# Miniprotein binders against a7ua95r516to809, part 118

Target 1, 294 residues: a7ua95r516to809
Amino acid sequence: ASLSLLSISDLVPDLQFIFFWMSNAIEILYFIQQKSPAYMQTIELMDDKAGSKESLLSATISANEEAMTILEEVIMYTFQQCVYYITKTLYVVLPGLLDCNPFGTEPSSEQCRRAAGVCVCAVCVMPEAVRRVVSVFQTTSDLLQQYQVHSEIQSQMFAYLFFFTNVSLFNQLIDKGPARGWFQRSRVLQIQASVKILLDWAKGAGHNHLAQKFFAKFCSTVTILASPPQQLSQMSWKALCAEHPSLKPVQLHRILTQYQLMAELGPLPIWQPSSEDEAYIYRTVDLLESFENH
Short names: E, the ipSAE of ESMFold2; O, the ipSAE of OpenDDE; V2, 0.75 times the mean of E and O plus 0.25 times the DockQ between their complexes.

## First folded at step 10 (miniprotein)

Design ad1 (at its last look DockQ between E and O 0.80; V2 from the best seeds 0.72)
Fold by OpenDDE base, look of step 10:
Structure ad1 (fold): chain B 294 residues (1-294), chain A 83 residues (1-83)
Amino acid sequence: as target 1 above (294 residues)
Amino acid sequence: DPKEKVEELLREAERLLEEARKALEEGDFERAILEALQAIIEIARAMLKALKHGTDPEVREKLLEILQKAAEILLRAEEELKK
């Protein structure tokens, strides 16, 4: 099947199976880790009955260590598979977020129309492109909760998904934005509104801290681009670096250069990089974010 | 064949589970823990193969059943050792 037709809903049966195994493996691993000291001590204190106590203890230690090791491998593999499938669906829907006009009248979802006429719930009022992205995250959240996956693993999953989303959106905006007109003020405001809807969802889902942390680069970029020329032209390079610490000097320099071109601004001495940053603005290898840095 | 290997691991896990159950019934809780841990190891190995290569739904259900039973034995044996 072409990747373009794959919805998160189509993957739910496979994901359910993987999440089930992941959850059970975590539960058993945690049980072994918590109980191992106690039952090993009990074996150590028992009378030497018909069999070498030492042999039994040694065998139990070995089996315990092997069980923990193989369960960790199951957890790691299942986690990786979940991330792999979910990120594939994100990869398909994320480009639509940058082209989305959230100020347009889009029809409410078909599901809410049947029950109450015009549903004004937060999901029904979302633009379709935003709703598709949110649906991936919501389905992931629902599955993690359904199978009672340990909270730390849930946090790690969302951290990675937000990281992936930020890298994908940031790289697309930096690389393709000028050519696609995404640096135009009207388009930037649309992107800003769309991202706000996503961040509001993340806040409502209890992931506000993770979302703020991992979307920082993309949000900073959009904030700069959304700034009025009169305001942004009064900010020095040093002030912009301080306000947007998530951006590397090369990234900030690229954003400002493209902003200047789109706003038809003349040379702005106030945006000149410091002598300290001057060597870094030419590191084009650091311009785009890597998916490997997580 | 990965499928055959999953079935082999499943059979070994079932054997170990039965030994764990017997040990639990006999009041040999220490042995029940050992045999249950060994059953979990074999099930986890089978699970990894099943996840990587696919398996029949029936085999997947059986793996889950054995895992659950092994975990229950482990829990019961541990609780009895604390008395």
Scores: ipSAE 0.662, ipTM 0.895, lowest interface PAE 0.7, mean pLDDT 89
Fold by ESMFold2, look of step 10:
Structure ad1 (fold): chain B 294 residues (1-294), chain A 83 residues (1-83)
Amino acid sequence: as target 1 above (294 residues)
Amino acid sequence: DPKEKVEELLREAERLLEEARKALEEGDFERAILEALQAIIEIARAMLKALKHGTDPEVREKLLEILQKAAEILLRAEEELKK
């Protein structure tokens, strides 16, 4: 009804039907694929007493092919619909991760910590903003398991959810970070701690490889920003590119510019892009990431 | 009108499901397979329309029920043919 914040729990009834549809379509498609050679052969070998065997066989071949085709379309659209609902929730809750303090003094309720479904070892408690994001991932995982969705489909879904999370967090940090003070060192350390909670969840859920792959850009950004000034200022542009291959030259340049400003290292550029990269450090079309999966 | 189309496809799937059930009960397992596949096609078409255009939650639950029943007939008919 009138809820001040869209939550994954509000979407569970819709998600349950969609996951149920997807799981059943997958199982039926698999059955048809595995069994159709046998029952088609049986029909083909029937005695043709009324002269209708060829019509029955032809109709069954056609129905078999059409059923597989339409079930594949159901699977595709149910997957897209699940992603749509889940990413709508993520879109609402992800920005709060950049504003929260995981070292804060008001612990979440015991009920909320259990709802997150993870163990966390931090100097303080899991902030509500991080809990909301973990809750989306955990609820998604629970639903996929409840409806026995094939593990390959589960992996594809989390790959997209982690991709979406990375793009959303990276774009917001780059775009809104200066105005929000997110490049200040104390703030970056808080963001780093919050991201570690998400990465720990992904590892515990068996998705470590996917998280490493799809969070790489945001994690590289936060790692650079969290680095001690003495250490980072001694690294060359080439070394930073090699350690952070997920970052485009324009992105790395922007991150280092913000780092230098917030670490009060003076106005003169410390990191000189390579000759090859110099052409790309001001390509603003490449600065923000696209939500398109390509 | 998309909601009316979904309900029309659902009614056709229900008709095909009943014909498939009758074929199974009569021991006509080859026809039961065909008619179960035809019911699956119609109900899957309805499901696609519902995904693209929306429909009432009660109709969505009925769509799944019919799909599962058609799949059960397909399974039983295939198992009987192996005997």
Scores: ipSAE 0.733, ipTM 0.946, lowest interface PAE 0.5, mean pLDDT 84
ESMFold2 (binder alone), look of step 10: mean pLDDT 80; pTM 0.748

Design ad10 (at its last look DockQ between E and O 0.78; V2 from the best seeds 0.74)
Fold by OpenDDE base, look of step 10:
Parts: C-alpha cells; sequence; structure tokens
Structure ad10 (fold): chain B 294 residues (1-294), chain A 83 residues (1-83)
C-alpha cells in the first residue's frame, strides 16, 4: 500500500501485537531484575553449604544475564517498530495541519457523522486536519494504556513522536512556508490555533511538559510570525534570541528575513545579528532540523 | 525458513517449560529457575524472529502463553527459596 493511504486505524492490528509483546517483555524483565539478586544470593548460600552445585549457579547467572539482554532487545525492537509505524502515519497527516483553517465551519468528522448523535467532545469539534493528527496520538495513548506499558516507555514514545512532529512541521514551514503563503499573518494565525488545539490535547493527555519541550522550536517560529509588525520591529536580534532560545541563529535569521519580505518592511538594523552570530547565520546546513539527532 | 525456526524455538521453549514445571514439582527450585530462564530466552528469540519475519497468530499466542507460564514458575520457585 502506498504510504499516502496508510491510516493509523489500518495499523492498529499490527501495533496491538507489537505493544502486547513489548508490555510482556517489560513486565518479565522487571520481574527478573527485581527478583534475580534475591534468588541468586539464596542459591549461592545453598551452594556454599552443599559444596557441589557451583556449576548450576554459574549457569543460572549466565542464563539470567542472557534473559535480561534478549528481553531488552525485544523491548528496543518493539519500541522501534511502534515508532516506525506511528511516524509513517504522522508523516501523511502532518502537512494537513499547516493548511488547516480552524476558524472555518469544517464539517464534523466522518466518524462523528456515523455516530447518530452530535458528539460535542473536544475531538469532534476539532478541524479535520487537526483531528487526524490527534487521532494518531490518541490511538497511541489508548494502545499504551490498553497494554499497560510502563510509564517511562510511554514517556519516551511520546517524546519521540513530539520530536518527530516538531521537526516535520518546522522543516515544512521553513522550506515551503514562503511559497505556500504560510508566512502570511492570516495563515500563521490559523497554524497557531491548530497547534494550540494539539497542545491542549497533549495537556489533557498528561504530556504537557513533553509537548512544551519538544514543540518549542515550531511554537517559537509560529509566535514570531504571528507577532504584529509594530511589536516585532521593536525587538532586537539579541532580545529575539533570548526570547526564542530553541532557534539557531540561522533559523531566526531566515524567519526574520521572510517576515520582512512578507510584511514589506525595509531593512531593520535592529534585527542585525550580533558579531558573534554573524558567522552562524550563513550555516544553511543548520537551517532545517534533522530527524537523526534524537 | 524463518517460520520453521520460530516453530523450532517454540518447541524448545515448551520442552524447557516442562522441565521447569517438573523441577518445581520435585522441589528443585534452583533447577526450576534455571529451566524457566532458559525457556524465556528461547521464547524471546522466537519473538524477535516472529516480529522480524512474521509468524502465524497461533504461534504468537502460544509463545505468549509459554512466556506467562515460565514467569509463573520463576515467581513460585523464587517464593519457595525465600521460605
Amino acid sequence: as target 1 above (294 residues)
Amino acid sequence: DPKEKVEELLREAERLLEEARKALEEGDFERAIYEALQAIIEIARAMLKALKHGTDPEVREKLLEILQKAAEILLRAEEELEK
């Protein structure tokens, strides 16, 4: 199936299997880690008294270490597979978030249309493009809860998914934004509202800190672009760097340059990079975020 | 064939599980722990292959069943050694 047609719903059966294995492997690994010191000490004490079972103790220690190692491999592999499948679905739906008009009367979701009742839940009132993104995260959350996956693994998964989402949205906005008109104030306000809905969902799902951390770069970009020209033109380069520490100098410079063009502002000396940053604003290799740096 | 290898590992895990169960019943808790750990190793190997290459749903369910039973033996044997 072409990647373009994959919905998160189509992957649920495969994800269910992977999550089930991951959860069971975590549970058994945890059990072994907690219990192994106690039974190994007991076996050691018994062998010291009996003089003859040194071979079984050594074999048990080795088996315990091998079991832990291979269970960790299962956990890592299942985690990676989950992330791989979920990020593929995100890749498909994320571009729609940038084109979304959350202020328009978009028709209710097909799922809500099929439910004979007017669902007024927070998800049902979301714009379709936002709801598609939220559905991926919600399905992930539901699966993690269904299989009682350890909270640390849940946090790691959401951290990565938010990271991926931020990188994807940021790169698309920086690369395609000028050409698609996403730097226009009206469009920026739409994007800002859409992202707020996503952040509100993340807050409601208990992932507020992670969302704030990992969306910082995209949110900073949107915040700058949403700023009125009168306000932003009063902010120095140094002040903007301090306000938006998640942005590299080259990124901030690109955003301000595109903002200047969009707002038909003349050159603003106040936005001139510092002597320290002047060398970095030309590092085009640092302009887009990498997916590999996490 | 990757599927045949998964089935082979499953059979070995079943054998080891049965040895662990027997050891537990005989009061050889040290051996029960050892054999249960060996069963878990073989199941985890089977799982990794199944995840990479696919396997039949029935085989996957059986792997999970054996895993749970091996964990139960581990728990019981540990509890008996602590007495």
Scores: ipSAE 0.718, ipTM 0.921, lowest interface PAE 0.6, mean pLDDT 89
Fold by ESMFold2, look of step 10:
Structure ad10 (fold): chain B 294 residues (1-294), chain A 83 residues (1-83)
Amino acid sequence: as target 1 above (294 residues)
Amino acid sequence: DPKEKVEELLREAERLLEEARKALEEGDFERAIYEALQAIIEIARAMLKALKHGTDPEVREKLLEILQKAAEILLRAEEELEK
């Protein structure tokens, strides 16, 4: 499959065969693991003579182990290929989520207008940028279910996709937010609404636990930024850390600094870091998250 | 070349699959298991090469077909031994 493919729909043919291969490799690996003790015992009962059957038993045990090993490699590579193609698509579509206005109801195309007449059609009710991200997740979910991929693998797939989404959105917000005006209150509220649509999709798709775990950092960031000044200015540093444990001290400090600048607030003593955290707010190497999962 | 290697592994897997099928027909279930496992190994190696370097759609379908057939022989031979 080409690395230049940017739409998830363009990748579906390649993803279909990869998921099909993965699901078959998993089933065959399971069979080999479950049946191996039974037929090994049967072979041992028949291997009461020296010579050919003894060497066949040894060769069969070796082949069994090698088959399991190579099938595990097939599963790993198919998983990596899926993640690679899907995250390349996510990389392209995720930035738009930070720029879109989910409160806009105007039709986005002639085809949408004609389908809906004078009303916003169902096809355009969700902002285009959000719809593109949801489409990636939905297509992935549909393929995993279509090919009956084992539920453990499905969970691992969405864990990686949600992790990638969180890192991508958080890093772009922190890195590009000041220049793009993303810390302005009206903009933060739009971002919050867009993320809520994503979280609602995850909940409806049966991935709520994974989304809660892996979106925590970005969601905490947006929650803080969306808070009214009257409420946030009464929250101490210690209280904010306790409510948002996913945020590192350097990250929380940066978020509060940007909030203060956009709300035109002077320095707030209540937001001064605790003694334990004070050295950590200057660790700029910890500001952005790594795409490599540990 | 990678595509030549995939075709080589596919040919070997097809040979092993036929050996497994013959062993199953002859009632040599221990050998059928061994040959089926060897076919699975070779076809899985071909699949790994195909994932890394790409393949024609017809080759992709053939690779999966051989894998499934080898697994079916393995299952049948194991069931016969349990009798």
Scores: ipSAE 0.740, ipTM 0.942, lowest interface PAE 0.6, mean pLDDT 83
ESMFold2 (binder alone), look of step 10: mean pLDDT 82; pTM 0.783

Design ad11 (at its last look DockQ between E and O 0.80; V2 from the best seeds 0.77)
Fold by ESMFold2, look of step 10:
Structure ad11 (fold): chain B 294 residues (1-294), chain A 83 residues (1-83)
Amino acid sequence: as target 1 above (294 residues)
Amino acid sequence: DPKEKVEELLREAERLLEEARKALEEGDFERAILEALYAIIEIARAMLKAEKHGTDPEVREKLLEILQKAAEILARAEEELKK
């Protein structure tokens, strides 16, 4: 039922419930952790008029431990469910970022223009494909704030979402990029501009450090592809590895080789891997990123 | 039947919530803390089981309502006990 929904707006009712549960569980867990030493000590020191003190204290110790344990399970489960639902919607909308043209797109939707906080004066602020992704992030941010979820949990949520976004975009670019023409310089510059809009959103939302950390692979890839072919061909493998440490040797080599072919720099390899990396550039298991949490 | 089990847990949580409320009214703040903790445990178990097996939206809302009420009793009892 709600697991089959792909639009973030269709998922909001379920997400509201899950965030509300998570927020309440966090608050109760924190209360118990902060207050239980004091109230258990008070029970321990109470007058034992009916001989019930030891059974009450023992039961309270046990109940306290059980409550904290089950609340931690609720928090973990609700967090995982939020990530699951939100990433399902991201999976649907993310591919569009690779095909959009932020420089000459049709005027943004009325909602997108108003949400972006700019004048509706025919200046395209945000392409529809970028707006769809930002809408997922913004809706998530709004829900987290609405239910006053602790800032550390909010950071962990966006860390997962940015990680997922990076994996999805990177894998599509690596796997489908040459066939889809995404390695063409004009297309790469369009992709770079679209990603910049996303990064600007993340900075404005207070998540700049997370976006810089978790988007590194995709951003490095786009930076390489945005480099003029002649300039790039004059850089050594060592220099390229040093400038793009987020890319595994097989990933960097694949990007460079495909870009070399697209730029018509000849079929012979220009970039020679270091001896340490030579054994690893053919490890296809390392080429694509896993969606599993690390 | 999983839905029957969730409803059983919900009814137990409601009973425990009422016991916690009575203890608070009677000034038995130590007992109110214990009963509120029991209610929190049972309602959290019910929530996890309900999400695992799917459940009626009305039941989902009720579970959260009871959790919040139990937490309020816990907080009031703790505050009174500090006095």
Scores: ipSAE 0.758, ipTM 0.937, lowest interface PAE 0.5, mean pLDDT 82
Fold by OpenDDE base, look of step 10:
Structure ad11 (fold): chain B 294 residues (1-294), chain A 83 residues (1-83)
Amino acid sequence: as target 1 above (294 residues)
Amino acid sequence: DPKEKVEELLREAERLLEEARKALEEGDFERAILEALYAIIEIARAMLKAEKHGTDPEVREKLLEILQKAAEILARAEEELKK
């Protein structure tokens, strides 16, 4: 099947299998770690029927070690598979977020229309492009909760998914934004509104801290680009660096250069990088974010 | 053949699960835990092998069934050892 047709709903059966294994493997691993001392002590206190005690104890120790090892492998494998499937789905839907006009009248979802006419639920009022992204995260959240996956693993999963989303959106905006007109004020405001809907969802889902942390670069970029020329032209390079610490000097310099071109501003001495940062603004290798840094 | 090896691992896991069940019924809770752990080891190996070589829905169903039964035996045996 073409990757372009793959929805998160099509992956649910595979994800259910993976999440079942992940959850049970964690639970069994926890059981072995927490209960092993107690049942080993029980074996040690057993009457030695013809040397069976020492054999049972030795076998139990060995089985515990082997079970923990293979369960850790299962947990790692299942986590990686979840990330793989979910990120593939995100890869397909994320570009639509940058082209979305959230201020337009988009038709409500067909599912809500059938029951009550115009549904005003938070999902139905979302633009279709935003709803598709949120649907991936919501389905992931629902599955993690359904299978009672340990909270730490849930946090790690969302941390990675937000990281992936930020890198993808940031890189697309920096690389393709000028050519696609995404640096135009009207388009930036649309992007800002779309991202706000996603962040509001993350807040409602209990992931506010993770979302703020991992979307920092993309949010900073959008905030700068959304700033009126009158306001942004009064901010020095040092002030912008301090206000947007998630951006590398090369990234900030690129954003400001493209903003200047888009806004038809002359050279702004106030945006000149400091002598300390001057060497770093030419490090083009650091311009785009890497997916390997997580 | 990866498929044949998965089937072999499933058969062994089922054997071990049956031994675990018998031990549990006999009140040998320590042995029930050991045999259930062996079953879990084999079924985990079967899962990893099956998933890496393409998954049959029937194999997945069997894997889940054995895993759940083994986990239930572990839980019951541990509960009985606390009494």
Scores: ipSAE 0.772, ipTM 0.939, lowest interface PAE 0.5, mean pLDDT 90
ESMFold2 (binder alone), look of step 10: mean pLDDT 81; pTM 0.764

Design ad12 (at its last look DockQ between E and O 0.85; V2 from the best seeds 0.77)
Fold by OpenDDE base, look of step 10:
Structure ad12 (fold): chain B 294 residues (1-294), chain A 83 residues (1-83)
Amino acid sequence: as target 1 above (294 residues)
Amino acid sequence: DPKEKVEELLREAERLLEEARKALEEGDFEYAILEALQAIIEIARAMLKALKHGTDPEVREKLLEILQKAAEILERAEEELKK
């Protein structure tokens, strides 16, 4: 199937199987970890019948360690597979978020129209592009909950998914934004509103802290671009660096340069990088975020 | 063949599960734990191969069934050792 046609719904059967195995492996691993000290001690305290105790204990220790190791490998592999499939679906739907006009009258989702006619639920009032992104995260949340996956694993999965989303959106905005007009104030306000809907969803789903942490770079970029020229032109380079610590000097410099061009502002000495940052603003390798640095 | 290897591991896991069950029935709870752990190892190895190379849905279901039974034996044996 073309990657362009892959929906999260198409992957649900495969994901269900993987999540089920992941959950079972976690449960058994947890059981072994909690119970192993007790049954090891029981074996150790057994009457030494003719040297059989030491052999049994050694074999049980070895089997316990191997079982824990292989279960951890299953958990890690299943986790990676889930992330791989979910990120593929995100890759397809995320570009639509940047082109979305959330202030337009888009029709309610087909699913809610079929069930209730006119649904005014938070998901049904979302723009279609935002709803598609939220649907990926919601489906992931629902599957994790359905299979009662350990909370730590849930947090790690959402951390990675938000990281991936931030990197993808940030890189697209920086790379393609000028050419696509995403740096225009009207378009930036649309992007800001769309991201707010996503963040509001994450807050409602209990992932507010993770969302704030991992979307910081993209949100900072959008916040700067959404700022009125009168306000932003009063902020020094140092003040902007302090307010947006998630942005590297090269990133901030690129954003400000593009903002200046878009807003037809003359040279602003107040935005001149510090002598300390001057060497870093030319590090184009650091301009885009890497998917590997998680 | 990865599929043949999954089936081999499945058969071994079933054998170990049966030994664990017999040990549990005989009141040899320490040996039941050992054999159940061994069964879990073989099931987990089989599942990793199945996930990496693909396998029949029936084989996947059977692996889960054996895993659950092995876990139940571990739980029962541990409970009996506390008495």
Scores: ipSAE 0.702, ipTM 0.915, lowest interface PAE 0.6, mean pLDDT 90
Fold by ESMFold2, look of step 10:
Structure ad12 (fold): chain B 294 residues (1-294), chain A 83 residues (1-83)
Amino acid sequence: as target 1 above (294 residues)
Amino acid sequence: DPKEKVEELLREAERLLEEARKALEEGDFEYAILEALQAIIEIARAMLKALKHGTDPEVREKLLEILQKAAEILERAEEELKK
């Protein structure tokens, strides 16, 4: 398609040099932080043969502070550039998750899921849309490991990438879902299966905690929409808020409205918002999430 | 303007590196530490300019090379100082 110009493979050369710079800056910053107390103490204790000890100590203190400051800026800018390139690629490929069918329509897809001993065998026939997203995450992970980027920085990068993924998917679903038919039950179940593939990748890659934290809003949305009517109709507004604290009142209200339409349910008294929340269910400014709230 | 600034910072970093190397050879490890730190500062400033305004691949490789050499001198001087 015309939007396939932003492939992660095309960006690898630029990402390689940026990761390399970032990794070196981190190593040097760590060295200075770890060693500077010792070498500054040694300078302070040296004999003052030429009467220059105080000048040397003062200059070294200043140079340590400036070096650490400028290296932190290098790390910040390289991190931001990596995130920018990677999220540009994610933005192009993420909408496809909402349109794909991880189950397939053929008996071999169902047989493969059951024969593999997994309730959903995502590995046997992975939709191209899911593969494109996993490829971005896996390529990012491979580069971070190749350049030995500190594990804390790796975690911060995936925290943002999962945050970006959640916001992008949630906003697309809420904003475009009615026109695209994404609230139909068969589509919701397909979306739920596709997200499970991403969550399984994150767990296998050692990022389960981050994925659980940052996918919460989208996962809550899909969980509600996928719930059987007999089960969901027994849950009050208060219970749904307690089960899904990541959802704002306007967001939960919109999700329940779409559920009622697709399940052909009339208004349910048990879903009436609390008086506290009733003031907020019409705040459309709170409906979509910002990409700037990390 | 930005390209000339990157090259100016690179030349200053190279000068500081040479001074740090000489200090290390002469056994002036405390001065080698200071001058290596100063080289790191100048090269990191060049890297920030290059990140904001772009630079060609040849200059990118040179910037990293100088950063690594400055770090090596810093590490050697610190190790010698502990003796």
Scores: ipSAE 0.791, ipTM 0.955, lowest interface PAE 0.4, mean pLDDT 85
ESMFold2 (binder alone), look of step 10: mean pLDDT 80; pTM 0.742

Design ad13 (at its last look DockQ between E and O 0.04; V2 from the best seeds 0.00; counts 0 for: pae O 2.3 > 1.5, placed apart)
Fold by ESMFold2, look of step 10:
Structure ad13 (fold): chain B 294 residues (1-294), chain A 83 residues (1-83)
Amino acid sequence: as target 1 above (294 residues)
Amino acid sequence: DPKEKVEELLREAERLLEEARKALEEGDFYRAILEALQAIIEIARAMLKAEKHGTDPEVREKLLEILAKAAEILLRAEEELEK
């Protein structure tokens, strides 16, 4: 199917409408929340019933409460719609990160060749697969800023987008990695470099804390897989769990199993799960992550 | 017909918006606030209903316009009362 049909740029008009409503609903909601105590104080101090002031104030209190309720619904709906559209685009472009080579096979320019030892991304064009993902994040950031969405909501949006990205990449790596050859060490190093570009974007965009939190599982997986056999074989199960707390026992066990197969190692006694974890390495239902927000 | 319901909600929101605007210019700030809130409620209902069933660009433009105007009236009326 054509990737142009799923690009983030095709969704911008819809996202503009949704962000306008989200931003305004948030601002109006916060504004009217501050008025309810004042209305109650005024009605309790009411001295004059001439005209419709008492009736208007009572109706205003009721309308204020109803407006708060409907605006909360608007905020939830618009947030869910933004997340839906943006993650649909991410779902299409994220697998390319696992297949791309950020190091390239040939420098594209003489300056790139001469500077190859300094920083590959600084002296070469960004791989297209990485550019597609960054474009989704950057477009989202630009729209949130354009519509002056409250910073807390912007953080919540990116928290979910990074969570989604982590789940998507982790699940594909674990589920498809054996068949696709993604556990080969050279391939893992390429994946690690591609993810670093995303993490650098997140840091430059002011989302470093969120990226550190929500990419932890995928990054831990790649870090283990990228480790040289001399170093990894010296680490016990307990040490690996302590170093990588984001990984469930079933996940760590699967990663070590794939590492053993890739490195042509037999079972290592030092990697035997602790008695506490032994029951959990059999829980296949816990292997893949859920897209549900917890 | 969902389109008829959305049109009904839009008409009510527009009516309330005009009444709020008139109340504001007459200095009846309590009525302006009430009618602006009621317009916001109706236009929010219209938006949620319209988006559930698909929305024409011209309807979306009206939804944006009415929300912005109602919010402006609400803000101005509340500012006047705080004086």
Scores: ipSAE 0.759, ipTM 0.944, lowest interface PAE 0.5, mean pLDDT 83
Fold by OpenDDE base, look of step 10:
Structure ad13 (fold): chain B 294 residues (1-294), chain A 83 residues (1-83)
Amino acid sequence: as target 1 above (294 residues)
Amino acid sequence: DPKEKVEELLREAERLLEEARKALEEGDFYRAILEALQAIIEIARAMLKAEKHGTDPEVREKLLEILAKAAEILLRAEEELEK
């Protein structure tokens, strides 16, 4: 099946099984870890009637270590599979977020139309492109909650998904933005509004801290690009570096250079990199984010 | 009887292991993984009960054998899914 047709809903049956067993494996592993000291101590306190207390204890330790190792492997595998499938669906829907006009009148979702006529819920008023992205995250959240996956694993899952989303959106904006007109003020404001909807969802879902952390680069880029020329032209290179610490010097320099071109601004000495940063602005290898740095 | 409960869990683990093997043979690798994991879970439960009640060493040895076989099925299924 072409990757273009794969929706998160099509993966739900497979993901359900994976999440079920991942949750069970985590539960059993945690149970073993928490209870192992107690039952080992119980064995140690038992009367040596069977003459092999040491052998029993040794066998118990070995069996627990083996079981924990196997359970950890299952947890790791199931986690990776979940991430793999979910990121594939994100890869398909994320480009639509950059082209989205959230100020347009899009029809309400079919699901809400059936129940109450014109639904004004946050999901129904959400632009379709944003709704598709949010649907992936919401489905993931619902599955994690449904199967009562341990909170730490839930946090790791969302951390990775937000990381992936930030890298994907940032790289697309930096690489393709100038050619696609995404650096134009009107388009930037659309992108900013779309990202705000996504961040508001993340806040409502309890992932505000993770979203703020992992979307920092993309948000900083959009914030700079959305800034009025009169305001941004008054900010020095040093001030911009301090306000946007998530951006590398090469990234900030690229953003400002493209902004200058789009705004038809003359040379701005105030945006000239410091002598300390001058060597770093030419590191083109650091321009795009890597998916491996998580 | 705690011993009877361990034996029940052992029988269930053996059944699950056989289902995992069938799934592997049928090329249903996800099912093989799931059934193998379930076997491991039942083994882990059986082991914990056995230790708490000082169950027969022979039962423990058999649980370890089943665990090893479940691990083998898991690894083989993973290898096939990576291809």
Scores: ipSAE 0.032, ipTM 0.471, lowest interface PAE 2.4, mean pLDDT 86
ESMFold2 (binder alone), look of step 10: mean pLDDT 80; pTM 0.751

